VHH binders against Thioredoxin domain-containing protein 6 (NME9). Designs and how they scored, part 28

Target 1, 330 residues: Thioredoxin domain-containing protein 6 (NME9), of Homo sapiens (Human) (q86xw9)
Amino acid sequence: MGSRKKEIALQVNISTQELWEEMLSSKGLTVVDVYQGWCGPCKPVVSLFQKMRIEVGLDLLHFALAEADRLDVLEKYRGKCEPTFLFYAGGELVAVVRGANAPLLQKTILDQLEAEKKVLAEGRERKVIKDEALSDEDECVSHGKNNGEDEDMVSSERTCTLAIIKPDAVAHGKTDEIIMKIQEAGFEILTNEERTMTEAEVRLFYQHKAGEEAFEKLVHHMCSGPSHLLILTRTEGFEDVVTTWRTVMGPRDPNVARREQPESLRAQYGTEMPFNAVHGSRDREDADRELALLFPSLKFSDKDTEAPQGGEAEATAGPTEALCFPEDVD
Key: E = the ipSAE of ESMFold2; O = the ipSAE of OpenDDE; V2 = 0.75 times the mean of E and O plus 0.25 times the DockQ between their complexes.

## First folded at step 17 (VHH; framework vhh_etentamig_d1)

Design R6 (from Q4 with D104E; at its last look DockQ between E and O 0.04; V2 from the best seeds 0.00; counts 0 for: pae E 15.6 > 2, placed apart)
Fold by OpenDDE, look of step 17:
Structure R6 (fold): chain B 330 residues (1-330), chain A 121 residues (1-121)
Amino acid sequence: as target 1 above (330 residues)
Amino acid sequence: EVQLLESGGGLVQPGGSLRLSCAASGFTFDSYAMSWVRQAPGKGPEWVSGISGSGGKTYYADSVKGRFTISRDNSKNTLYLQMNSLRAEDTAVYYCAKEDYWSESYDFDYRGQGTLVTVSS
């Protein structure tokens, strides 16, 4: 009977309210990966946490997993695809990181751990935070009564991002299936344009990658056949459309995607680099740049702030003195 | 197929130095963080050092900090570990690892053969 060495799990699974309370009572900093049952925990950050565990030790640093659907305290985090990391110290929320941003997570862990050490050593006050992304849901319920037809144009500034179904996926006949999955993931497709990108467009589009060895292969691939250029938005939720789309796409390398996020589009439809089936913007700034580049005619209707038509000051037409230029004759 | 081939291990006296190399193939090397992991006889695997894809960021376990230096040459698809001031406790098989192959349990299903470092008088 080989003593299965109980591999000490890097992350403690919090599946009950009792375990949650135990976590809150723990000494030091706890980083909780809040995940959805259908997505699973954020696998890409595990390597970071392993490194951090070794570098800083486990005495004051703890990692946990918590499925949002299993804990009432996480009700407000339900339904979100974006990895969410909650930082607890002394039983209080001290930080929140959204997205699988390893550098940001590492920095936040180190900063909060240092802060907690000072609290423990010097009796400093913890900087407790409220997750502001959760506060906006409660205010919407109370204003139900007043009948006034004020169409609160919740100008939901519909944030948009670019998605590209790449030539490899199109050539394999995967376009409709990918589109369906995009819609199932809660995205609205505002535009779907099928075209072959020109070499000039692709080079400009990926200009920031021009120093990479694989740049020419990427350019060649993107020009090899038709792509579907999509403008995506989300109508529901407070989640950043860019980050959510990146999550749905999965890791850049399809082989990594198959291992770490087998449900991702790149895992399912990508083969090998650069044939990874789909593109998405890196961040909001990149999304705006990419959208402007590929869709220059798409006037995102800036709501005309109709500057109040300042009243036509009747410019009293002062008498146009007809300067009779003398017809000098000769 | 991803291939990692470690080399440079050997017998060295306490206080000595070794330089390990790892030749990588089958993936875009500069796009991935790389790490060194070691396994001593009768012990579990231990993370030793890590380096970002660009080489701009390096990480070290406390046990090797100040003694070991991780580096990479992306033009050669090669990872390096300079080991100075070696100690008996550094005796282990050293493995090169791609960051995305890290499991929660340090199960090296994708590890190369590794290279043995023996520190002995």
Scores: ipSAE 0.010, ipTM 0.244, lowest interface PAE 9.5, mean pLDDT 81
Fold by ESMFold2, look of step 17:
Structure R6 (fold): chain B 330 residues (1-330), chain A 121 residues (1-121)
Amino acid sequence: as target 1 above (330 residues)
Amino acid sequence: EVQLLESGGGLVQPGGSLRLSCAASGFTFDSYAMSWVRQAPGKGPEWVSGISGSGGKTYYADSVKGRFTISRDNSKNTLYLQMNSLRAEDTAVYYCAKEDYWSESYDFDYRGQGTLVTVSS
C-alpha cells in the first residue's frame, strides 16, 4: 500500500471568534455551514462538498461549520429551521444560500471560485454583499417549496430507504431483473440513478464499517464500475421499509443466503463476499444518512407533528416476509 | 483525543449471559451515535448493534435481535451491550465504535482495543 495520509476533516469547526477571524483570512473561497445546536450541521450536503473538494482541489476551496449560538457575529442567523451557507472570500461575504439546495450550492461554489480566481490573478474588485434580505418565511415551523416540481420532494409519510445494485450485479447484466423483483416484492422505486462511485464517496459511505483488509476490497469493488442507486418506498402496508428491504436482500454472505434463504436477492445474484449484489441501509438513521449523502439534491418534507396521522401502526408480515422465512422442521 | 475502552468480555458457556461496557472520553458522548462491532477469528468485522446519541432509537443485526440489548448512560459516558442466550457463533472480539457525524473525515469509526468474548463447551 502507499503511504498513509494525515487525517483531513472535510469541514473545519469554527467554535470561537478567534477561529472565525482566522477563517476570514484564508485565501480563496470558504463555505460556512451555519447551523443550530438542536439540529446539527447540514448532513445532506456532505457528498456535494466532498465531490467539489475532489474536483477543484483543496488550495482555494475550504469548508467550515459554525454553530449560530456560539458566535455573536452569527446572531442574525439564530433560530432558523434550515441551514444557512455563507460564502466568504477575502474576508468578505460574497454569497448566501439558504437550505440544502445542492444544485444551487454547486453552482454558487463554482461561480464564486471563478470570481475569486480572477480577483487573485487579475486584481478585479470582489463583489461583496450584505445579507439584508433575511426571510421570515423560512422559520423552523414554516413549510414551503423551493423548487417548482413535485418530483423533487419526498413525503415523510412515505418512508424511504436506499438500495444499491452493486457493480458485480450490473456487470453481470442483472440490473433489470433485480429491479423487476424489487417491484414484485411491493416496493416503489422513486429514483434510479446509474453512477460510478468515486473512492472518496465509497469511503465516506462505508465509514461505519471496521476492518481495513475487508474494507479495502469493498472500496475497490464499489469503484470498479457503475452501480444503480435506488430510492425505495413501500407501495402498501405498515412495515418498516428498511427492515423489509433487508429481508428481501437476505443474509450478507451469499453462501449463507443460499443455504438459509435461497429466494433472497443475495442468494440469487451474489457470488462470494464482498460481491453480494445489493446494498441496503442498516436502519432508519443509516438510511437517512446514506440518502442525504448520495441524493443531496432531493428535499424531504418536514414532519411538523410528533405523531403520524392515523395513530400508531406496527409493521406486519407480508408475502415478502413469508418468502424469506426459513422453513425448519425443529 | 477520543478514547473508548471496552470491558466485560470473558469465557462463557452456551446459553449464558455477559454484559459489555464501553467507557468513553475525549468527546461529547451524548451527541454521537454509538455502535458495537464484532470480529470473529478469520472473518471480517460485523456490525452488531447501534444506538442514537439520545438513546431513543436502538438497532440490531438480525443475528442478535431478541438476544442482545444495547443501552447507554449519558451521565456516565458509558455504552453497554447486554448479551443473553449466547451461542458459539457469538465468539468474537467486540468493539465499541463512535460514529463521527461532525468531521466526515476519510478515517473510519473510532474504536477501542476490544474485549474478547468466548462461548464454548
Scores: ipSAE 0.000, ipTM 0.138, lowest interface PAE 15.6, mean pLDDT 71
ESMFold2 (binder alone), look of step 17: mean pLDDT 81; pTM 0.821

## First folded at step 18 (VHH)

Design S1 (from M3 with S31D A98T; framework vhh_7d4b_2; at its last look DockQ between E and O 0.11; V2 from the best seeds 0.00; counts 0 for: pae O 6.9 > 2, placed apart)
Fold by ESMFold2, look of step 18:
Structure S1 (fold): chain B 330 residues (1-330), chain A 121 residues (1-121)
Amino acid sequence: as target 1 above (330 residues)
Amino acid sequence: QVQLVESGGGVVQPGRSLRLSCAASGFTFSDYYMGWYRQAPGKQRELVASISGSGGDTRYADSVKGRFTISRDNSKNTMYLQMNSLKPEDTAVYYCATEDYWSDSWSFDYWGQGTQVTVSS
């Protein structure tokens, strides 16, 4: 894709408690995109925010980014698969929107900005809220009915899964086609990271396959060039994003896929094992493990060091097998 | 909830036949590779045979090729293992399992409780 960088400082990055406190003292409405490190900020809404900044003016509407793992005040928002947008005015929480719902975000921004203008100009009482999801009680979020009594409290939570466009598909120039088919199948791509996976990453990722006949061939393949690591969600509230993605991928063996599910991605873009074009997690538990492994979060004071190890990836039996790691060289 | 129930095991004399069945429930049966595994006392659990969701792709361990036949009836959610020309070395507990049809990983297979096959005279 293009090499040009179109980055604009639309959203202020809130990376410290001090900056958070400064944001709370800002005049007007501040919309905070609370994101996870493995998801990144919500890119689909950036153009909406740019449009609204222009339409509203530069005085009373501010946008910010905050990584949930960087700030203790955001602890209750950690681990969410969808972005959470927090609306602050006068240092107080006035609305929450969950998910990349651009029409709802636009409506909420306009409503809250008008309300804050009336507070500032007319002395009206600010309508402050408490985010029920902050309680971490399941009963606080057990009411998933779309019967919104308060339009400012609209929320939507979706699960996500890992997808990988593997080195064979990338090398054959099929990345854009596969992305298009992913989107046509009703998935939203929250993250797209190009990465050449290391042998250590791949062996840990596939540790449950150690001892299978083709394991070493699989490791060699996954290290052979760049992959695209994707985080997928459904645009609608589908029950199981993991199972839906597996169905779109098709059977793991491309020869079986071509016979049994010829329209699947592996049938269309795979050649022969291990070159089957795409990866997906088996179930929710596997998706959570794979996402944590490939997109580790930083939950300690030194952000410039290595990713966390040992305490998160509980592989008691798998890593203890006699794995072949690279030897030292001349 | 995935459930796999084996049946058809027993004690037979060498050279005789048995047919094992595995009744499956709790998932779309035709979407899964199914397999038979066995474990003799003191031995590693080994694959005996596997079959794709449609039945078009089968694999067999070398020790059973030509003697055992795996099949499935998707209308009955049942997998079978026809075991002919049984030998004493076929004595084992036989397990049916789902094999992951889509994932690159085999770590999340579901297993039945097993059925004993004993070949002795």
Scores: ipSAE 0.021, ipTM 0.428, lowest interface PAE 5.2, mean pLDDT 75
Fold by OpenDDE, look of step 18:
Structure S1 (fold): chain B 330 residues (1-330), chain A 121 residues (1-121)
Amino acid sequence: as target 1 above (330 residues)
Amino acid sequence: QVQLVESGGGVVQPGRSLRLSCAASGFTFSDYYMGWYRQAPGKQRELVASISGSGGDTRYADSVKGRFTISRDNSKNTMYLQMNSLKPEDTAVYYCATEDYWSDSWSFDYWGQGTQVTVSS
């Protein structure tokens, strides 16, 4: 009977309030990866956590996963695709790290772990923090009643995908022409934001490619100058908008695009990899992830989860007519 | 040269199951995302399912969620699509796809020839 070594999961999944409370009651430091159900947990940091587990041990260091949508205590963290790491010690929040910054995470873990050891050994006070990023959102809601800023409520009913006009295309002055082509292809552009993506943002955006040899070149390129971040919609279904946009973009490699789909945007405006002019989401889930990452203020109205509360059919208890059986007299 | 060869297609009745296979060669299979696409007559090609190199990340179109399962055997350089509870709407040519080595997007660059799946009473 081979002792199946229970592979101790690196990260504990916190899916209930009870598990959350259990985590808060744990001895030592807990690093909670707060994630959105549509984005998933931060995968790039897992290797760091594994390394730290080996180096520091698990006696006073714990890793957890928590889906923001499943826990009321994480309500304020909902809707944000940026990896958020909450550090708990003695049931209190002691640090927050945003983004998949491995060096920062490592440093923060070590610093907080050392602090917690001192608390446990010497009875030092914990430095409890409030997440400042959550406080500013509450104050901004109070003052903004007056000015009619058109909250671009992209009505949740519209199927959207992300398009990026990459720095190579922008630098070549092709932005307007590409926008025109997008519109000619039947897309509505709901948002057009020009900005230079940060390295941290790009690394997170392309985190699934972090192990690839070309990853650093891609990151460098995407940070080399301004991009246009577009939200595209179409009157057709969501799957259609994503697929249609991918078709309009063409093959990823511009040389392949020129050969196989010469009318595509990448064929026309791409040069060579990684300079292929435009980006598009893979599928609906990816579009949601990418949009949430790049447009965190975009409220996607999740209307679909209101399951109609089944009206309790009041079972009108019909009057049980008491059949008076006549007492036969004999 | 990258080669993708689909197999396992056929004609089945509604509610039946099929298993598609894609044999891959010409690249390090385990390092790349793979996907299944389908194209119905008169419709655009659509993503059905995708799977990461390790198999740890799987995604499905809403239309096939709960019915289809994508998997891979990296030791055999083969990807699979288990299709259960097939519907007439699943009738299409199914294509195996993989990404290029230089992947800056989720787009697939290499395609098989496709295998026909027909669901008909």
Scores: ipSAE 0.018, ipTM 0.365, lowest interface PAE 6.9, mean pLDDT 81
ESMFold2 (binder alone), look of step 18: mean pLDDT 80; pTM 0.811

Design S2 (from M3 with A98V; framework vhh_7d4b_2; at its last look DockQ between E and O 0.28; V2 from the best seeds 0.00; counts 0 for: pae E 6.0 > 2)
Fold by ESMFold2, look of step 18:
Order: C-alpha cells, then sequence, then structure tokens
Structure S2 (fold): chain B 330 residues (1-330), chain A 121 residues (1-121)
C-alpha cells in the first residue's frame, strides 16, 4: 500500500539545463509536464502516470516536471495556463499533448513506447516532430489560395547542410575555435552533437568510397576519437548553405588549401590527407542523404516513408540493382 | 548546368601525338579540380591525369608519366591533355571530369561524353 508510493520516484524535477540534458540521455520514453509557476504541475494525471509505470513495468518509461520559466529551452511554452506534456525519446521530441487529457495521454504514451521499443530493438526510424502548434503566427506564410498561385514567391526554403569537425581537429583542441569561425561566417548551428562514430556508421557514410586506396585509413581516422556532428543553416536565404560551407572549408587537400586559400578552415586546421579537419557535403542532394544517414529522426519525420533510411529498405531489390556503372547510349 | 565537351580525339599511328580539349561551362571553372579518365574496351575507367583549380598541382597515372601533360586555361574554361609518344595501349575513350575539390564526399562526378583515341599500327 503506502510503502509502494514512497518507493516510486514518479516525476523528476528538472530545474537546470544540466538536468535537462541528463533527462534527454535517458533510455526509453520521458514524459515531461511543462507547467507555469502560477498553475503548478498537472495533478489530475498523476494517478494515470502511476498506473502506467506499474503496467509497463519498468525502466523504459520516465516522468519529469519542468517549470517553463526556469529553462531557456522551454521559452516557447511560457505564458500558457494549460499544461503541456512533451514526449522525448533518444533526446528527440516525438509527441506533444496539451491539457490534462488523460485518455489522450495514455494512448500517446503507449504508442510512443511501442515505437521506441522498435527503435531500440530493431533500429527503426524514430519519428521526430517539431511542435507545430508553437509556430507563432502561422500567418507568416499564408498561401492565400488553392495550391499553385504563389509559386513565384516561395522563399526561405530552409536549407541545411552537414558539417563534421573531424577527430584530428578535436584532438588538437581546435573544436571551439572552429565553432567560433563557423558562427562568425554567418552560420546558425542547429545541432552540435559530440559523437565517437562507430566503424559501422563510418563505413555506411563513406560506403561509395570502399574500393579506394585510402578508404581504410579514412575509416580508422574517423573512428579514432570524438567528432562534432553539426547541422548548419543560414538566415540569408539567397546563398546556398552547402556551397557557402564548402567555400569556408576550402580545398579538400590541406596543402592545396594553404597555397590557394590560406584563410580557409582546412588550410588553418588540416595537416595532410585524410586529416583535413572538417567535412562538408558536395551539394544539396548529398547533404540530404548524409543528414538522413546520421540524423535519421531529425526534421525528416515529415516524410510518410515507413522503412527507408538510406535507400536500402527491405523493399524488393529489383531492377535498380541491374543498372551498370557505364550508361549505354541508345 | 555543368557541361563538359571533349574534343581532339582521332586515329593515329604509334609514336605520334594528339591533344585533347575539354570545354567546360555551368560552374566556376577555376575553383574545381579537373581530371582526364579513360576507358578501354572491357576495362574499368581509370584516372589518367588530374589538375587543381589553379593548375599548380598535377597528378599522372604511372603508365603515362613523361608522355602526357595536363594543363588548363582558366580564361577559356578549357582543360587540355597533350598526349605524346602514343602507344596502342593508350587506345580508349577519354573523358574529362570535374572532381569535388571541396568535399570528402565524392557522391557525384560530372563527366563529358568522351572522345575516342585509337592508336593503331
Amino acid sequence: as target 1 above (330 residues)
Amino acid sequence: QVQLVESGGGVVQPGRSLRLSCAASGFTFSSYYMGWYRQAPGKQRELVASISGSGGDTRYADSVKGRFTISRDNSKNTMYLQMNSLKPEDTAVYYCAVEDYWSDSWSFDYWGQGTQVTVSS
């Protein structure tokens, strides 16, 4: 009876950014009650949460409390008198429920737990979302009519690119300098994830280079220590972010970069191939592929694709594999 | 769009010379590494020579060192391959290509349509 209530650490209070980051690292699903100081945490759903912890039985379901005014990351949820429940899995937002809606909360918890179990056990794609209800003033992009009239004015197609600060630059203590130069060059860093890439990840990332003489050295280098995986964008929508990042990086070979573009990142921080400090995508298509490979759940969840994560789904391996490397001219 | 047009191929006797040209458009020519590749019947496409955007860094396959010279004229957006002392083994379709000078990810190479070089006795 009463000792069970004392034994359960039902909701963890998240009052600092450090605790927020610790919560994001938890295995499984975390349900965060985001509340205002004047309203307090949502009491009507506590018994539901207790029941679900017991039913699910364990370490894959966590509950937390966060006051919107105490954390900068929650600024967009401030000023609402209704509770907001944020669902995190693998450090990513996967669902939002507004209000004390116990039936919807229960269904959402069960749905997201099932999805996360498949992510953890089978490596399936996590469906990451942005809270679109917080896109203040949805009127900023009003099309005004049925479908096609405003094609000549579509601007701010937000373009992202992958950037990697490679293990050689990290090992030389240059990470912070490079990040500062990226910011000074006018990029916004949407994500900065420190990761020691696994051999499997690196081989998949570079799989189209597998027959090249330097490939094994590249794989060993990229696995040798932490990298910083960055997603970059720019506010100025005129210039393509992929092309701009390529220019800031400089020529691929650091020795060429020093001769021809001495101000570039590879000139300043690279030594010799393959140790050229940074990675960037060739073009927009390549950036999209690389981002999907390294960040399968981020921002790409708007697609209705259920299984493809890199063009190697369980779908029929039909005639596309029959295409020869030299195309015949008819 | 990137466009690469090779020219200058033909049929020649062993020991003679040819000069290939690659006219380029649709990109900032001087900013890109360029290369010549060749493919003989029944063989894989192989790198013959490459040259940096400025022209200061050149590379050659061992089989052509001392006989072939790669160059570029950035004012005319044209890359050249001077092929001296031609041998029957040089018979191939020769392609010019734009290499990704800026990125480690070589997901796309842009190729010309090729020009035939035939060296026969």
Scores: ipSAE 0.015, ipTM 0.426, lowest interface PAE 6.0, mean pLDDT 74
Fold by OpenDDE, look of step 18:
Formats: sequence, structure tokens, C-alpha cells
Structure S2 (fold): chain B 330 residues (1-330), chain A 121 residues (1-121)
Amino acid sequence: as target 1 above (330 residues)
Amino acid sequence: QVQLVESGGGVVQPGRSLRLSCAASGFTFSSYYMGWYRQAPGKQRELVASISGSGGDTRYADSVKGRFTISRDNSKNTMYLQMNSLKPEDTAVYYCAVEDYWSDSWSFDYWGQGTQVTVSS
């Protein structure tokens, strides 16, 4: 009876408040992968964590998974599918890393682990942090408490584009893999909505193509089953989010994509036109149009339309000097 | 702004060759499909040839297969149509067109002004 060595799970799944409190009470450094239920945890970093666990040891370094939707303490991390790593030591937040940046994660783990060792050995004070990205959201939400419409204010400073995982990719079970690739490419997913688009909606969405021979085939395909409608943004780099997304998608025709850009999403998940797995906006104008059409409740703060209210120059009415006409003395 | 300027059209005798050029500006040339269309008097505009951004994908109308060759030089932002063994039936205005390489578009989005090709004895 070979003792199946219980492969000690690299990461502990924190699904309850009790497990969260247990994690906070643990000795050493805990790295928590905070994930959304619809996108899953960050898979690419698992190999890094395995390597680090072997190199540093298990006594003071812990890895955990936490689904944001299941824990009230993670409420502020909900709705964003950017890989987010929270570092806890002594029950306190000591670091935050956003994105699947392996070198940064490794450095942060080593730095925080060394710091924690000094705390444990020497009684040094922990450097507790507040997640600054969450503080800016609280100031924005405090003014909006009056009217009950949860207007997801997408901060005006972030350029966004539309991505659609099309019905062919969804039907083939490729949604999770595509989402992972989007995240690996450095995109933040602000919204993920699964729904079947209506024929009227699709016709309006692709109205600029209505005269094309393949238009009806495209409409039929897009209405054939559920799609995932994604709002993408990019936090890092100087590259335009629309252009970067187009590059990741690859050529329109999957056969061309396989020849010319085999690493592209359309090469990997597309079959033939119009079954090319993913949609992206052509340019910023199209992105704005498409986002407005599919997400009418999203207020994109156009900072630019505050035309300075021209201060009404108070025309100081100068005193009308009453010209006293001299009465002619007859 | 996207600009497409055709050149190289003219009057030639049957069996002769002609080379058309399309100079492109206002976009990342290598990121777009390019194509040649023609329109003969009293006929509809028809696709002659198309080429992908990298040049790896080329397509031809059956009427011009083996006679015409589409090519591009991305360093010069220029597309070419080599037309050999010209026939009177090839007489048309030839148009340069561009299509977004990543879009779900099924047609070309931008057109040049066209260049006249006349094949006559």
C-alpha cells in the first residue's frame, strides 16, 4: 500500500473568513493570490512559487489563494481581473504586487521574508502598508453615496478597449484560457459580462459592415450563443491599449494568423472566418462607440468637456453722466 | 489621414506588360491588407488581387491568375501590381484599397482615386 505522499498543496485555498483569520495568525510571510471567480488564480506564477518554496523553505513562507467574491475583507478587490498579490506578515499587510511580474514578485517575496525574519529574530517593527490603489477608490465613492445607481465610474485617465470572446471560443471551452492569455499579456480586465448578444444589437454593433457579403454570416455567428464582453485596460507601458490588444489578437483570418503570427489568440483559438475567437476595436473612436453601445451605464469621465464656464464679466455699468442741457433764458 | 495614390497606368497593346504602384500614407502600412480592384465601363467593381500585411497571403481573381502578380514593399509603404500578357478585357480603372488587418471587416475600408489602364491594338 504505497503511502501516497499527500502532495502538500503549494497554495492553501482561503474560502471562508475563518480560514482568512487562520492565515493572518500564521507565522512568517503569506503571499495571497487574490482572484476573481470568473478568471481564476494566476497560473503562470505557480512555477515561481514552487521554486521559491524549495529554495527558501516552508517554515516562514506560505502561499494562498483567495477568491475576492467570497471574502468581505477583499470587497475592494472585486471586479478586477488583474493578478493581485497581497503580502501578509503578523496579520498585517506589508506589500502589494499587481500583475504577473515574476521578477518583481520574487524580489518582493525575498525582501519581505528577510524583513519578517528580522522582526521574528530581533523584534523589529513591521512596515505595515495601506494599498494606495484602494484609497483613491474610497474618495471617489464617498461623493457618490446619494443616488443608488452603482455607476461603475471607470477613472477617465485609463484608456479602455473592448474585447469580445466570441461564441465559437466560448462553445469550445476556451474562455478561461483566453482570459489567462489576456492577463499574461498585461491587460487588466475591468468588466467581464457573459451574455448572448441579440440580433438587433449585433447588427447595430457591426452596422458599418452591413453592405459586406459575409455580414449575415457574422451576425448569425455572434447571435449563436454566449459571448464574453470584456473591458480591457493597461496600467503599464506607453503603448495604446487598442493597438496592443490588436497585436495580441493577431490577423483577422485564423489561417493567416497561424502562418504570420502563430502566438496570437486568433491563431491559437480561431478556426476559420468568421470563427476567429475574439473581437477588438479598430481604434479609439471605435472603442468608445462599441463600449458606449454595449455598456451604456458606464460613465467614462470625459475630463475634456468641462469647457471652462466663461466667467460672466460683470459689465460695470459706468455712471451715465446726465448732460444738463442749459435752459435757454428767454 | 489615410492616403492612397495609384500610378503606372496607361495605354498599351495586347500582350504587353504594365506595372502599377500604390503609395500609401497615414497608417502603419504593414498592419493592413492591401488590394487592387478594377472597374470596367458599365461593369461593377471587382477584386483583382489582395495581399496581407506581411505579404504571406496573396489572392487573385481567376481572370488574372498566372498573368498578374501582387507584391508590396513595406519599407517604402508601396504596393505593386505587375500585369503581364495584358488583354483588351483588362481595360479598366484600377483602384488601390486598404483593409484593417485585425478588424472583422470583410471589405476594404479606404480607396485611392484610381489609375486608367487601356489595352488596345
Scores: ipSAE 0.018, ipTM 0.471, lowest interface PAE 5.8, mean pLDDT 82
ESMFold2 (binder alone), look of step 18: mean pLDDT 80; pTM 0.804

Design S3 (from M3 with F27S T28I S31I Y32N; framework vhh_7d4b_2; at its last look DockQ between E and O 0.01; V2 from the best seeds 0.00; counts 0 for: pae E 5.1 > 2, grease 26.7 > 24.2, placed apart)
Fold by OpenDDE, look of step 18:
Structure S3 (fold): chain B 330 residues (1-330), chain A 121 residues (1-121)
Amino acid sequence: as target 1 above (330 residues)
Amino acid sequence: QVQLVESGGGVVQPGRSLRLSCAASGSIFSINYMGWYRQAPGKQRELVASISGSGGDTRYADSVKGRFTISRDNSKNTMYLQMNSLKPEDTAVYYCAAEDYWSDSWSFDYWGQGTQVTVSS
């Protein structure tokens, strides 16, 4: 009977307040991946956590998942797709890491674990922190009436999708031409941000493709240089902005695009997979996920369906004039 | 304390498939190995399948090997038993079990109430 190695789950799901309290009561350091139900937990960091489990052991190091929408204590973390890691020791928040930054996560885990070991061994005080990103939201409501920083409130009424001009197209100097074509196609560009995507960001962005053979090539390509990240909307027409953008982009494979849809962006500016010049969201759910991931400051106004409080129309009972029909006596 | 709740049992014809689920709640941070046991009428409880915390180590009874698959989704705190090619001999109450990592016993410490699986023509 081969020696059963004691092995606990790498990450434990915290789905209830009772489980949260149990986590807070756990000995050692707990790293909580706070995620949204629509985007899921941060998959790219799992390999790091596995490595750390092997190196450090699990006696004083715990990993957890927590869906923000299911826990009231995480209310302030709702609506953001950016991976957020909360570090708890002795029931207190001791660190926060935002983004899928593996080196930073590793460093933070090691530093906090060492600190916690000193607390447990020597009785040192824990350095408890407040998440500063959460505090500014409460204070900013009071003072800032005046300065018109145009927070681009993308009005909830406009359907938006993500477009990326990929590094291959940017490197070939095709950015302006592609932007022109996007505008000619009837799209409004709400945001145009040029940046080089990080490997961690790209892996998170394309996490659904992690099982594909070309995944590593795609990650390498998307990190090879600057991309243009665009938020597109369309004011005219009945067609969904996501579907329309996919049509303008054309088939995924540039060679197929050249055959089937020669006027498509991928036909004109793509070379070969994965160098297909542009990215677009698959559907509305993906668009929302991708936009939330790349533009975390973008406030999508949830239309609270304020059910119209049915104004009780006071039925003023108008006086039923009793029409006395005269009894004709005949 | 860990609570285990089985679901997915029922009555099926021979050759059909069932999928059992076991949802874990409570002190789930201490859960190590999980497993499925079964008890047929007039027989002793027997181990059907077990799975490690990571899911990397799976074990099966010889009687179910190649037909049953145990899996675990830690993101849902749920263990599964896919049962294919069911036989009348598979008729039993199926129990979910979990080992406590901190227990000195290399035994299962927590048990579900069981779910009935009946394979009949």
Scores: ipSAE 0.299, ipTM 0.716, lowest interface PAE 1.6, mean pLDDT 85
Fold by ESMFold2, look of step 18:
Order: structure tokens, then sequence, then C-alpha cells
Structure S3 (fold): chain B 330 residues (1-330), chain A 121 residues (1-121)
């Protein structure tokens, strides 16, 4: 009878000014994780938010994600590496919490919920604040608003990441079961290629780990038999595909995964390091590099993509060699 | 992408103290364990100290136990190495490193560029 994980999105993604204004008109309290595209949403607090959703319900408490670069109203939050949580009630800012401070977040959520219930039921004044911790704009900000739309850039909501079912899981006959669980978790599998990776491929794939004591063991494992190379996407949902896949995989050490995230793939199908069943890209940059390396014929779109900033890479692929399959945008 | 920047290196006399800092930026929420490594001329890079994401689990090389203290201030995304009772054998380039929580291996995934520590008269 209980809720299944991830059947209902925890956090609503606010990617446009229209969605931002819709959020401001929502009844109750909305907690917005304002994040940078290069670092992603604050993952350590997700379990707190899930717990609070169960305890409080959805009537007066909402969670949202907003990428600072996607919304002009969040310009003053751009470039901040510290997690920032904005609390909105009645369309007004009522609190700010900085840092992945779960006790402070929980206290602030409960305090602001109680305050908003009194506003709604008893007509009390809402205590509006300004975020005074923000610095002035620096020299790189233009004189005015960018007035026009940039019609030269067409974006798809559909992004993708690399997943690998590693040789240990394949050798144990777990490939089909893992694929089923990937699909049940709400991923679409765009590509499933069985491949025994060559030593050259594996060394390039893990080149950032060269020189480590465990590197040769990792190379030996990944070359030891067939893997399944998957390209995963989500066409819906409120979380980044790279982050979502990493959450489904679980912690790197299967013993830790069994203790901390027993439903994760590494908990269920990993044995002991380095045999942890699955691989996922670290972030968007690594996903692009890994996909280009393993699927060199893959392209972002029939249309030309934006040229890379740093020019050509050696045998390692750059972002322009391969990317996710875009959806048509009309 | 995670970036690690060391500071606080320099030249000090034997028996003195020095404090290294490592500031982290970028995708810092992927970071779990952090550590300090050092590499003396002609030697392999060695682990000096490591610390968990919460700061509750620390480890030290035998050569520095009781003299060095690793610490971490997550509100500033900064790790520190307090180095007391410095000896000439502590002379090395010191690197900070960080582990990605979802890594495929035990090794640290992110590295700083290093800061020189020289202990001499």
Amino acid sequence: as target 1 above (330 residues)
Amino acid sequence: QVQLVESGGGVVQPGRSLRLSCAASGSIFSINYMGWYRQAPGKQRELVASISGSGGDTRYADSVKGRFTISRDNSKNTMYLQMNSLKPEDTAVYYCAAEDYWSDSWSFDYWGQGTQVTVSS
C-alpha cells in the first residue's frame, strides 16, 4: 500500500519564467533548490525532502528545482557553489537556507509551514524577507536586460547518459534483470550494445585514474568479458538523467550500498569492490566524453552543433563528436 | 566539474608549523572523502591523511601521526592540513584530492595542482 519510490516526482523542475510564476501562485510553501548546471541539484538533502513529503503531505508543501542560468530572475544566484534553498509562500520570499544543512532545512520548513498556515487560516501578516547575502553585480553583467529571444539556439529537454552493465554482472547472468529494473525506474534505453571492451578502450575510458594502485585491477576487470553499453534518457521527470542514474546505481562500494541504499543496483547486483555491477558517468561533461569515446558515430542532431570551446582532443572524444539523441523542437 | 585549489605552502624551519588549505568548487556535492597526498623528489606520491565527508573518519600515514591534523569545514567547502613539528623529510609537493561518491574505484577522482612545502634551515 505504501508509495513506491519515484512514482511521483519529488521536485518540480522550473525551467521557464512561466513555470516560475506558476510556482509563485501556488498555495502553501515552496522550497526551491537553486542550482548551477555544472554542479546539479543538491543530492544530500533529497532523503530529507522525501521524509517530509511523507510526514506533511502535498497540500501545503512543494519542492522545486531551478537552474540559475535558465531563469533571469535567478541571475544574482549564478556562479555560487554553495547550495541555496529559497522558500516562497504567497509569491513572496520568506526564508533562505544556504548549505546542505538538513537539520536547519527541516526546522525552516516546519517553521514556515506553520507560519503560512496561520496566514491562510487567521489572516496573519506574512514575514517577507530579502536575501541580503548576495553581492552586487560584477563587471560581466550587461547594461540592461537581453530583450530578444535567441532563436539561433534550439534546446531539447531530452538528455542522455552512459550506463554500463559491467562484466561481473553479465557473467553472473544479471543483464536482463538489470535492464528490466532500469526500465522500471523510468529510463528509456536508446542503445544496448554488447561489447568486450579492448584494453585500449578501457585505458582511455579510465585515463583520469591512471597511476592509481587500483587502476590495473579496474582495467583487468573491465576487459575480462562482455559488458552492455547503454545510452539512457528520460523524456519526463524533474531530475537530471546523470544524477538520477547515479542515484539508482547506488554508492560505489556494494557493502555500503546494501547498508545505505538497499534498493540500489549496486546493493542488489554488486559483490565487492571493484565488482560493483554498473557504471554511470560522474557528470554531464564526463557523460559527453564517455559517449563520444564509446559511440563515435553518435551525433547530437542532424543540425550543426555549437563548436567546442577548446578545439580538438586527442583519442578522447570531445562533446561535439557524440551526444544525446535530441527530440524535434517545433 | 570539481576543482581543488591548494594554498598555504612555503618554506619553514624545522620544528615549525604550517597550515595547508584546499578549497573545493564546482560539483562539490559529489565529493565524499578528501585527502592530502605528498610527493618528495624522486619518490612516489603517498597518502598523508584523509577525512570523510562528515569529518568523523580520519586516517593518517604513520610518518605524520601525532604531528599532522586533517580537518574539514563543509560550510566553506575547504579542507585543511595542520602540520606541526615539521621535519626536513616532510619536504614535498602536497596535493589535495577528493573522492566522488559514485566512483567506479577506491581511488580519488579529483586532484589539485599541488603546493610546495620546504622544511630547511
Scores: ipSAE 0.064, ipTM 0.459, lowest interface PAE 5.1, mean pLDDT 75
ESMFold2 (binder alone), look of step 18: mean pLDDT 80; pTM 0.814

